# Ledger of designs, part 24: VH-VL binders against IMP cyclohydrolase (purO)

Target 1, 198 residues: IMP cyclohydrolase (purO), of Methanopyrus kandleri (q8tz52)
Amino acid sequence: MYVGRFLLAGKLEDGTPIAVYGVCSRSFSDRRIEVREGAAFVVPEDPSYITENPYVTYTCARIVDEFLVLTNGAQTDPIADKLESGVPPREALVSVTFAMDYEHDEYNTPRISLITDGETFWLGRVAPEEVYFRVMKPKDGEGYLLSVYGEYAEVPSKPNMTLDREDPLECDPVPSFEHYVCSVIARHDGGRWSLEAR
Short names: E, the ipSAE of ESMFold2; O, the ipSAE of OpenDDE; V2, 0.75 times the mean of E and O plus 0.25 times the DockQ between their complexes.

## First folded at step 16 (VH-VL; framework fv_flanvotumab)

Design j3 (from i5 with heavy chain F103Y; at its last read DockQ between E and O 0.90; V2 from the best seeds 0.84)
Fold by ESMFold2, last read:
Structure j3 (fold): chain C 198 residues (1-198), chain A 122 residues (1-122), chain B 108 residues (1-108)
Amino acid sequence: as target 1 above (198 residues)
Amino acid sequence: QVQLVQSGSELKKPGASVKISCKASGYTFTKYYMNWVRQAPGQGLESMGWINTYIGKPTYAQGFTGRFVFSMDTSVSTAYLQISSLKAEDTAIYYCARYKGNYWETEWFDPWGQGTLVTVSS
Amino acid sequence: EIVLTQSPATLSLSPGERATLSCRASQSVRSYLAWYQQKPGQAPRLLIYDASNRATGIPARFSGSGSGTDFTLTISSLEPEDFAVYYCQQYSDWPPYTFGQGTKLEIK
């Protein structure tokens, strides 16, 4: 199945909170995610082509105190900035994602955004046909998958996957995603978030 | 009004070089990938590779490394194909073709340039 | 690498007849298949995208069908201007997108 870019939020069976931002792309595979002190960036694979264009090169993950922000675009940093200024997660997520709207590119690409402190997850999607935001508190083993396209292209009202593998990328349906390119996995251990690029 | 206009036909001797231009109009040049396609006389269509117009990175299909160079000039919304050390087998029509899509999803080609005939003869 | 095989290589028919052109993929391309028409001295023109959708301005006599590995372009009643070469193209894999070798539709 092709889902494009996706967010995965939840808890592993051992109770470890996790979040994933993943990139599937039908165009080209020459992107990667680079992790640097408390943040992750989608960049061109070849470092000589890294640019200032926030549509191409952007922050996809950022840790702000107890909070983790994951998104598919330039909205990551403004959301994180609002959190740093003391704006509550719900308001930071909704105000920025809604104001930036979906991309006005050829396909009016939806924006997907996530904030979490490891207990509470705030998830949102802004698309031409629907604007929807939801809060959830996953139980152990519960996963919430949200994508740009496909059958997961709606903010889920209940868990829609089971996190029954230590590696969240091995949990169904993720292995069936076509044109997978790269991802960042966030894990909450010892009261803090850590980031790992794939 | 979305269109690609290529430079005119070229008659060259073996060993020379040629640079074909493909000027885009009616859309934002750096929001769509560009492909180059070769069609030898009486033959089918062969993708030569593409240029990522968002970042300026060329990628060449197998068999098109070495003598073929894709480039662009965003200030005039133009893609270029340069062929060096021309050989008789380079005689062909060369098309530029725009990918339908965006940075993350690409699909078929629309539009195509009108084609540039390069004839290599001694 | 996905190979597209078109058949027949040449199809000789008269105006008013129905034309059926085949394109077979070496592996599933789902519905990521386009058809192009190329008249002599012209660039290819998009006819059908996503296996079955007519491009803007394409007459209703052109239709596409199929999914997976087997695809068909049908011209229900040939007009004189329809005698050309037809190519299928897949865009299922990452580029390069591959073309079939073409079917020449010519006047009998």
Scores: ipSAE 0.725, ipTM 0.884, lowest interface PAE 1.4, mean pLDDT 94
Fold by OpenDDE, fold request of step 25:
Structure j3 (fold): chain C 198 residues (1-198), chain A 122 residues (1-122), chain B 108 residues (1-108)
Amino acid sequence: as target 1 above (198 residues)
Amino acid sequence: QVQLVQSGSELKKPGASVKISCKASGYTFTKYYMNWVRQAPGQGLESMGWINTYIGKPTYAQGFTGRFVFSMDTSVSTAYLQISSLKAEDTAIYYCARYKGNYWETEWFDPWGQGTLVTVSS
Amino acid sequence: EIVLTQSPATLSLSPGERATLSCRASQSVRSYLAWYQQKPGQAPRLLIYDASNRATGIPARFSGSGSGTDFTLTISSLEPEDFAVYYCQQYSDWPPYTFGQGTKLEIK
């Protein structure tokens, strides 16, 4: 199944909060994620092609104090900035994602956004046909998967994935995603978030 | 309306070079990838490769490396195909064709340029 | 590489007749298949996308069907302007995408 970009959020069986931003693409595979200074960026594999174009190079993850922000586009930084200014996570997520609206490209690509402090998860999707935001508190082993396309292209009302492995990328259905390119995995460890490019 | 207009027919000697242009209009040039297709006389369509118009990166299909160069000029919404060290076998109609899609997903070709005939003869 | 094989190579029919063109993929391409029409001396034109959707301006007599590895382009009643070469193309794998070798639809 082709899902495009996806967010995965939840807790491992041992209670570890995790979040993943994954990139699938049907255009080209030579892109990667860089992690630096508490943030993650999607960039071309070849640094010589890095530009200011928000489609080509964008922040997909930012750590702000106890919060983690993951999104599939240019909404990451504005959301994070609001958090830094003291705006509550629910308000930061909704106001920015809603205001920026879905991407007005050929496919009207939905914007998907996530904020979490490791206990509470705020997940949202803005698409042409629907605007939906939800708050969830996953239990151990529960995951919430949201993708741009496919059967996971709706904000789930209940856990739709089991995080029964230490590596969230090995948990079904992630291994079955077609045209997989790269991901960033966020883990809440030692009272702080850490990012790992994969 | 979305349109691709290519440069005119070319007659070249073996060993020479040719540069074909494909000017896009009616849409944002840098939002859609551009494909090049070769069609030898009486033959089918051959994908030569494409250029990522977001970053200017070319990708060449097998058999079209070395003498073939894709480039673009965003200021005039134009893609270019340059063929060097021309051979008689390069005689063909060359088409530019827009990939439908976005940065993440490319699909079918629409629209097509009208084609450019390149004849290589002594 | 995914290989598309079209059949027959040449199809000879008369106006008013039904035309059935086949395109077979070496592996599943799901519904990521397009059909193009190329008239003599012209550039190809998109007919069908996603296996069964007619492109804008394409007459209703053209229809596409199939999924996976076997696809069919049908022209219910041939018009004089329909005699041309038809190509299928898959866009399931990474680009650049491959074409079939084409089917020539000629007047009997």
Scores: ipSAE 0.923, ipTM 0.951, lowest interface PAE 0.4, mean pLDDT 97
ESMFold2, look of step 16: ipSAE 0.705; ipTM 0.864
ESMFold2 (binder alone), look of step 16: mean pLDDT 89; pTM 0.895
OpenDDE, look of step 16: ipSAE 0.635; ipTM 0.858
ESMFold2, look of step 18: ipSAE 0.005; ipTM 0.503
ESMFold2 (binder alone), look of step 18: mean pLDDT 90; pTM 0.896
OpenDDE, look of step 18: ipSAE 0.000; ipTM 0.552
ESMFold2, fold request of step 25: ipSAE 0.676, 0.614, 0.443; ipTM 0.874, 0.853, 0.792
ESMFold2 (binder alone), fold request of step 25: mean pLDDT 90, 90, 90; pTM 0.895, 0.886, 0.894
OpenDDE, fold request of step 25: ipSAE 0.919, 0.920; ipTM 0.950, 0.950
ESMFold2, last read: ipSAE 0.682, 0.591; ipTM 0.863, 0.837
ESMFold2 (binder alone), last read: mean pLDDT 89, 90, 89; pTM 0.888, 0.889, 0.888
OpenDDE, last read: ipSAE 0.569, 0.917, 0.908; ipTM 0.857, 0.950, 0.946

Design j4 (from j1 with heavy chain F103Y; at its last look DockQ between E and O 0.14; V2 from the best seeds 0.00; counts 0 for: pae E 10.6 > 2, placed apart)
Fold by ESMFold2, look of step 16:
Structure j4 (fold): chain C 198 residues (1-198), chain A 122 residues (1-122), chain B 108 residues (1-108)
Amino acid sequence: as target 1 above (198 residues)
Amino acid sequence: QVQLVQSGSELKKPGASVKISCKASGYTFTKYYMNWVRQAPGQGLESMGWINTYIGKPTYAQGFTGRFVFSMDTSVSTAYLQISSLKAEDTAIYYCARYKGNYYETEWFDPWGQGTLVTVSS
Amino acid sequence: EIVLTQSPATLSLSPGERATLSCRASQSVRSYLAWYQQKPGQAPRLLIYDASNRATGIPARFSGSGSGTDFTLTISSLEPEDFAVYYCQQYSNWPPYTFGQGTKLEIK
């Protein structure tokens, strides 16, 4: 299945909170994720290049105190800035993504966004036909998968996958995703988020 | 299950117009772009452009920005190609084809409609 | 513009034989190449996507290979229904609509 970009949120069976942002792409497959100082960026394989297409070069993760922000685009930084200013997660997520709307590009790309402190997860999708936001508190082993396109292109109202592997990228249905390029995995351990690029 | 069914063949005089329909079934019409492809007699395939079915925005390939109009009616999951001021050179088979994949990345065409032959006889 | 050149223009073979069709791109399209079959009086049908993946319902005798600029469609043992025109299409960069000029596979 092709889902484009996706977010995975939840807890491993041992209770470890995790989140994943993954990139699947047919046209922009020469990308990687670079982790720096509590942030992650989708960048060209050769980072000296600049593109006019904002989808393929952007901040995809930022850690702000206890919060992780994980998105598929330019909304990452404004959401994180709101959190730094003391705006509550729900308001930061909703106000930024509602105001930015879906990307009015040639593809009408939906915005998918996540904020979490490791216990509470705020998940949102803004698309041409649908705007939906949900707060959730995953139990151990519960996963919530949200994609830009395809079968998972709707904010789930209940867990829609089981995080039964130590590596969340090995949990169904993620191995079946076509044209995988790169991802960042966030783990909450010892009260802090850490980021690992794949 | 996924199917594109086009309107029947047309025989027209020069200067007339034609509107070809392409009715989609078996999938959510607005989640995939619709492409139009021309094949003149004895010739290969030539992409004419596509319509963004989410917002109704057409994009035309070079050479198709004048007399050719893409449109749609989402309520009946149907895309349309209208050709005005028909010329003998417009005699061809016109295909619709679904643009499979995500909306910000290019992909192949699957499925194709059965084709509509437009014959312009002077 | 990316130009796709198919060879040979016509390939005359008998049922049971192996067919090898070539598509060359003017610049790298990586693996973003599809193959279509068009029988007389019918619409094109997707055979191969992403250079080597068979579309749903395509028989195992069809295979694709190659990357970059040189691509091959192979039909391991020709059936009577395989005599048709074959087109390649690239979708590496926007806009993705370039087709090759076709290879006609006909009965010898």
Scores: ipSAE 0.006, ipTM 0.474, lowest interface PAE 10.6, mean pLDDT 86
Fold by OpenDDE, look of step 16:
Structure j4 (fold): chain C 198 residues (1-198), chain A 122 residues (1-122), chain B 108 residues (1-108)
Amino acid sequence: as target 1 above (198 residues)
Amino acid sequence: QVQLVQSGSELKKPGASVKISCKASGYTFTKYYMNWVRQAPGQGLESMGWINTYIGKPTYAQGFTGRFVFSMDTSVSTAYLQISSLKAEDTAIYYCARYKGNYYETEWFDPWGQGTLVTVSS
Amino acid sequence: EIVLTQSPATLSLSPGERATLSCRASQSVRSYLAWYQQKPGQAPRLLIYDASNRATGIPARFSGSGSGTDFTLTISSLEPEDFAVYYCQQYSNWPPYTFGQGTKLEIK
């Protein structure tokens, strides 16, 4: 299955909160994720092609105090900035994602966003036909998968995957995603978030 | 409307160089990859490769490395194909074609330029 | 590399007749297949995308079907302007995407 971009959120079986932003692309395989200073960035694989173009280089993850922000585009920084200013996570997620709307490209690409403090997860999707935001409190082993395209292109009302591995990228159906390029894995440990580029 | 307009026909001698232009209009040039397609006389369509208009990175299909160079000028929304050391076998119609899609995906070609005939003859 | 084979190479028909063009892929391309029409002296024009979706402005007499490895372009009733060369293209894998060798639809 081709999903384009995906967000994965939940808790491992041991109760560890995790979140993943993943990149799949049939066309733009020359991407990687770089982690620095409490943030993760999608960048060209060849650093010589780093650009300010937000469709090539963009922030996909930011840690703001106890919060983690993951999104599939330009909404990451605005959401994080609101959090930094003291805006509640629900309001930060909804206001920015909704205002920025879906991408008005050839596919009207949905915008997907996630905020979490490790216990509560705020997940949202803005598409032409639907605007959906949900608050969830995953139990141990429960995962929520949301993708831009494909079968998971809807905010799930219940857990739609099991996090039965230490590596969330090994949990079904993630290994079956076609044209996988890169991901960032966020783990909540010791009261703080850490980012790992994969 | 989305449109690609190519430069006019070229007549060149073997060993010469040619540079074909493809000017885009009606859309954001840097938002879609631009593909180049060759069609020899009486032959089918052959993908030459594309240029990533986001960053200016060219990718060449097998058989189109070396003498073929993709470039672009974003200030005029124009993609270029340069062929050096022209051979008789380079005689063909060359098309630019926009990849349909978005920043996540490129798929079919739409639209196409009108084509540029390059004739290489002694 | 995925190879697309079109058949027949040449199809001779009369206006009003039904035309059936085949495109076979060497491996599954799912539904990631497009059809193009090219008239003499003109650039190719998109007819069908995603195997069965008509592009904007394409007459209803054109239809695409198939998935996996076998695809068909059908013209229910040929008009004089339909006589041209038709190409299929797959975009299942990484670019550049490959074309079939084309089917020439000529007037009988």
Scores: ipSAE 0.231, ipTM 0.739, lowest interface PAE 2.3, mean pLDDT 92
ESMFold2 (binder alone), look of step 16: mean pLDDT 90; pTM 0.905

Design j5 (from h2 with heavy chain T55I; at its last look DockQ between E and O 0.78; V2 from the best seeds 0.00; counts 0 for: pae E 9.7 > 2)
Fold by OpenDDE, look of step 16:
Structure j5 (fold): chain C 198 residues (1-198), chain A 122 residues (1-122), chain B 108 residues (1-108)
Amino acid sequence: as target 1 above (198 residues)
Amino acid sequence: QVQLVQSGSELKKPGASVKISCKASGYTFTKYYMNWVRQAPGQGLESMGWINTYIGKPTYAQGFTGRFVFSMDTSVSTAYLQISSLKAEDTAIYYCARYKGNFWETEWFDPWGQGTLVTVSS
Amino acid sequence: EIVLTQSPATLSLSPGERATLSCRASQSVRSYLAWYQQKPGQAPRLLIYDASNRATGIPARFSGSGSGTDFTLTISSLEPEDFAVYYCQQYSNWPPYTFGQGTKLEIK
């Protein structure tokens, strides 16, 4: 299944909170994720083409104190900035994602956003036909997938995957995603988030 | 309306170079990839590759590396195809065509330029 | 590489007749298939995208069908201006996307 970009949120079986932002593309594989200074960025694989263009290079992950922010586009930094200013997670997520709306490109690409402190997860999606935000508290082993396209292109009302492996990218159905390009995995350990580019 | 207008026909000698232009209008040039397609006389359509208009990165299909160069000038919303060391076999109509899609997904071609005939003859 | 094979190579028909053009993919392209029309001396024009969707301004007599590996372009009743070369194109996998070799629809 082709899902485009996806968010994965939940807890491993051992209770470790995790979150993933993943990139699939039917057209381009020359993207990678770079992690630095508590953030992750989608960038061209060839660094010579790194630009300030927000479509080419954008923040997909930000750590703000106890919070992790993951999104599929330009809403990452505004959400994170609100968190830094003391805005509650729910308000930060909803206000920014809603205001920025879906991407008005040829596909009206939905915006998907996630905030989590390791116990509570705020997940949202803005699309032309639907705006949906949900708060969840995953149990051990429970995962939530949200994608731009495909079967998971809807904010799940209940866990829609099992995190039964240490590597969330190996948990079904992630391995079946077509045209996989790159991901960032966030893990919560010792009261802090860590980012890993994959 | 969305439109691609290409430069006029070219007649070149073997070994010479040619640069074809494709001017875009009616849309944001830098938000759609531009494809180049070759059509030899009496032959079908052949994808040459495309240029990522977001960053100016060219991608060449097999058989179109080396002598073929994609470039662009965003200030005039124009894509260019340069062919160096021209050969008789380069005689063809060259089309620019906009990829339908977005930054992550490109699909069919729409619209097409009117084509540019390049004739290489001694 | 996905190879598209069109058939027949040439189709000779008269105005008013029904035309059926085939495009077969060497592997599944799902519904990621487009059809183009190219008249003599002109650039290709998009007819169908996503296997069955008519592009803007395309007459209703044009229709596309199929999925996976077998696709069909149908012209229900040929008009004089429909005599041209038709190409299919797949965009299922990584670029560059491939074209079929074309079917020439000529007047009988």
Scores: ipSAE 0.653, ipTM 0.866, lowest interface PAE 0.7, mean pLDDT 95
Fold by ESMFold2, look of step 16:
Structure j5 (fold): chain C 198 residues (1-198), chain A 122 residues (1-122), chain B 108 residues (1-108)
Amino acid sequence: as target 1 above (198 residues)
Amino acid sequence: QVQLVQSGSELKKPGASVKISCKASGYTFTKYYMNWVRQAPGQGLESMGWINTYIGKPTYAQGFTGRFVFSMDTSVSTAYLQISSLKAEDTAIYYCARYKGNFWETEWFDPWGQGTLVTVSS
Amino acid sequence: EIVLTQSPATLSLSPGERATLSCRASQSVRSYLAWYQQKPGQAPRLLIYDASNRATGIPARFSGSGSGTDFTLTISSLEPEDFAVYYCQQYSNWPPYTFGQGTKLEIK
């Protein structure tokens, strides 16, 4: 199945909160995710092509105190900035994702955004014909998968996958995703978020 | 109206070079890849590769990694194909075609330029 | 690398007849297949994308079907302007994007 970019939110069976931002792309596979302290960035594999153009290089993850922000685009930083200013997660997620709207390219590419403190997850998708935001509190082993395209291109109202593997990328249906390029996995352990690029 | 307009036909001698232009209009040039396609006389379509217009990085199909150079000038929304050390076998129509996808998704070719005939003769 | 094989190489028919053109992939391309028409002296024109969707401005007599490895372009009632070469293209796999070798539709 081809889903494009996707977000996964949930808890492992042992109760560990996790979140994933993953990139699947037919365009080119010469992208990777670079993790720096408290943030992750989608960048060209060849650093000589790094640019300020947000369609080439962008922040996909930021940690702000207890919060993790995970998105498919330029909305990551504004959402995180609002959280730093004390704006509540619901308002930060909704106001920024809605105001930035879907990408105005040939496909009107949806924006997908996630905020979580490890207990509560705020998830949203803004597309040309649908704007939907949802708050959820996953139980142990529950996963919520949201993608730009395909079968999971709708904010789920209930868990739509089971996190029955330590590696969330090995949980169905993720192994079936076509044209996988890279991802960042966030785990909430020891009272803090950590980021791992894949 | 989305258009690709190519430079006119070229008649060249073996060993010369040619630079074909493809000017885009009606859309944001840097948001879509530009492909180059060769069609030899009486033959089918052959993808030569593309240029990533976001960062200026060319990618060449196998068989096109030598004498063929893709370039661009974003200030005039124009892609270029340069062929050096021309051979008789380079006689063909060369098309530019936009990848319809965005930064993350590239699918089919739409639109196509009108084609540029390059004739190489002794 | 995916190979697209079109059949027949040449299809000879009269105006008003139904044309059926085949494109077969060496491995599944799911629905990520396009069809193009090329008339003599002209650039290719997109007819069908994603196996079955007509591009903007394409007459209803053109239709596409299939998925996986077997695809068909159908022209329900041929018009004189439809005699041309037709190419399929897959975009399921990362580059190079592959074209079939073409089917020439000519007047019998």
Scores: ipSAE 0.006, ipTM 0.529, lowest interface PAE 9.7, mean pLDDT 87
ESMFold2 (binder alone), look of step 16: mean pLDDT 90; pTM 0.909

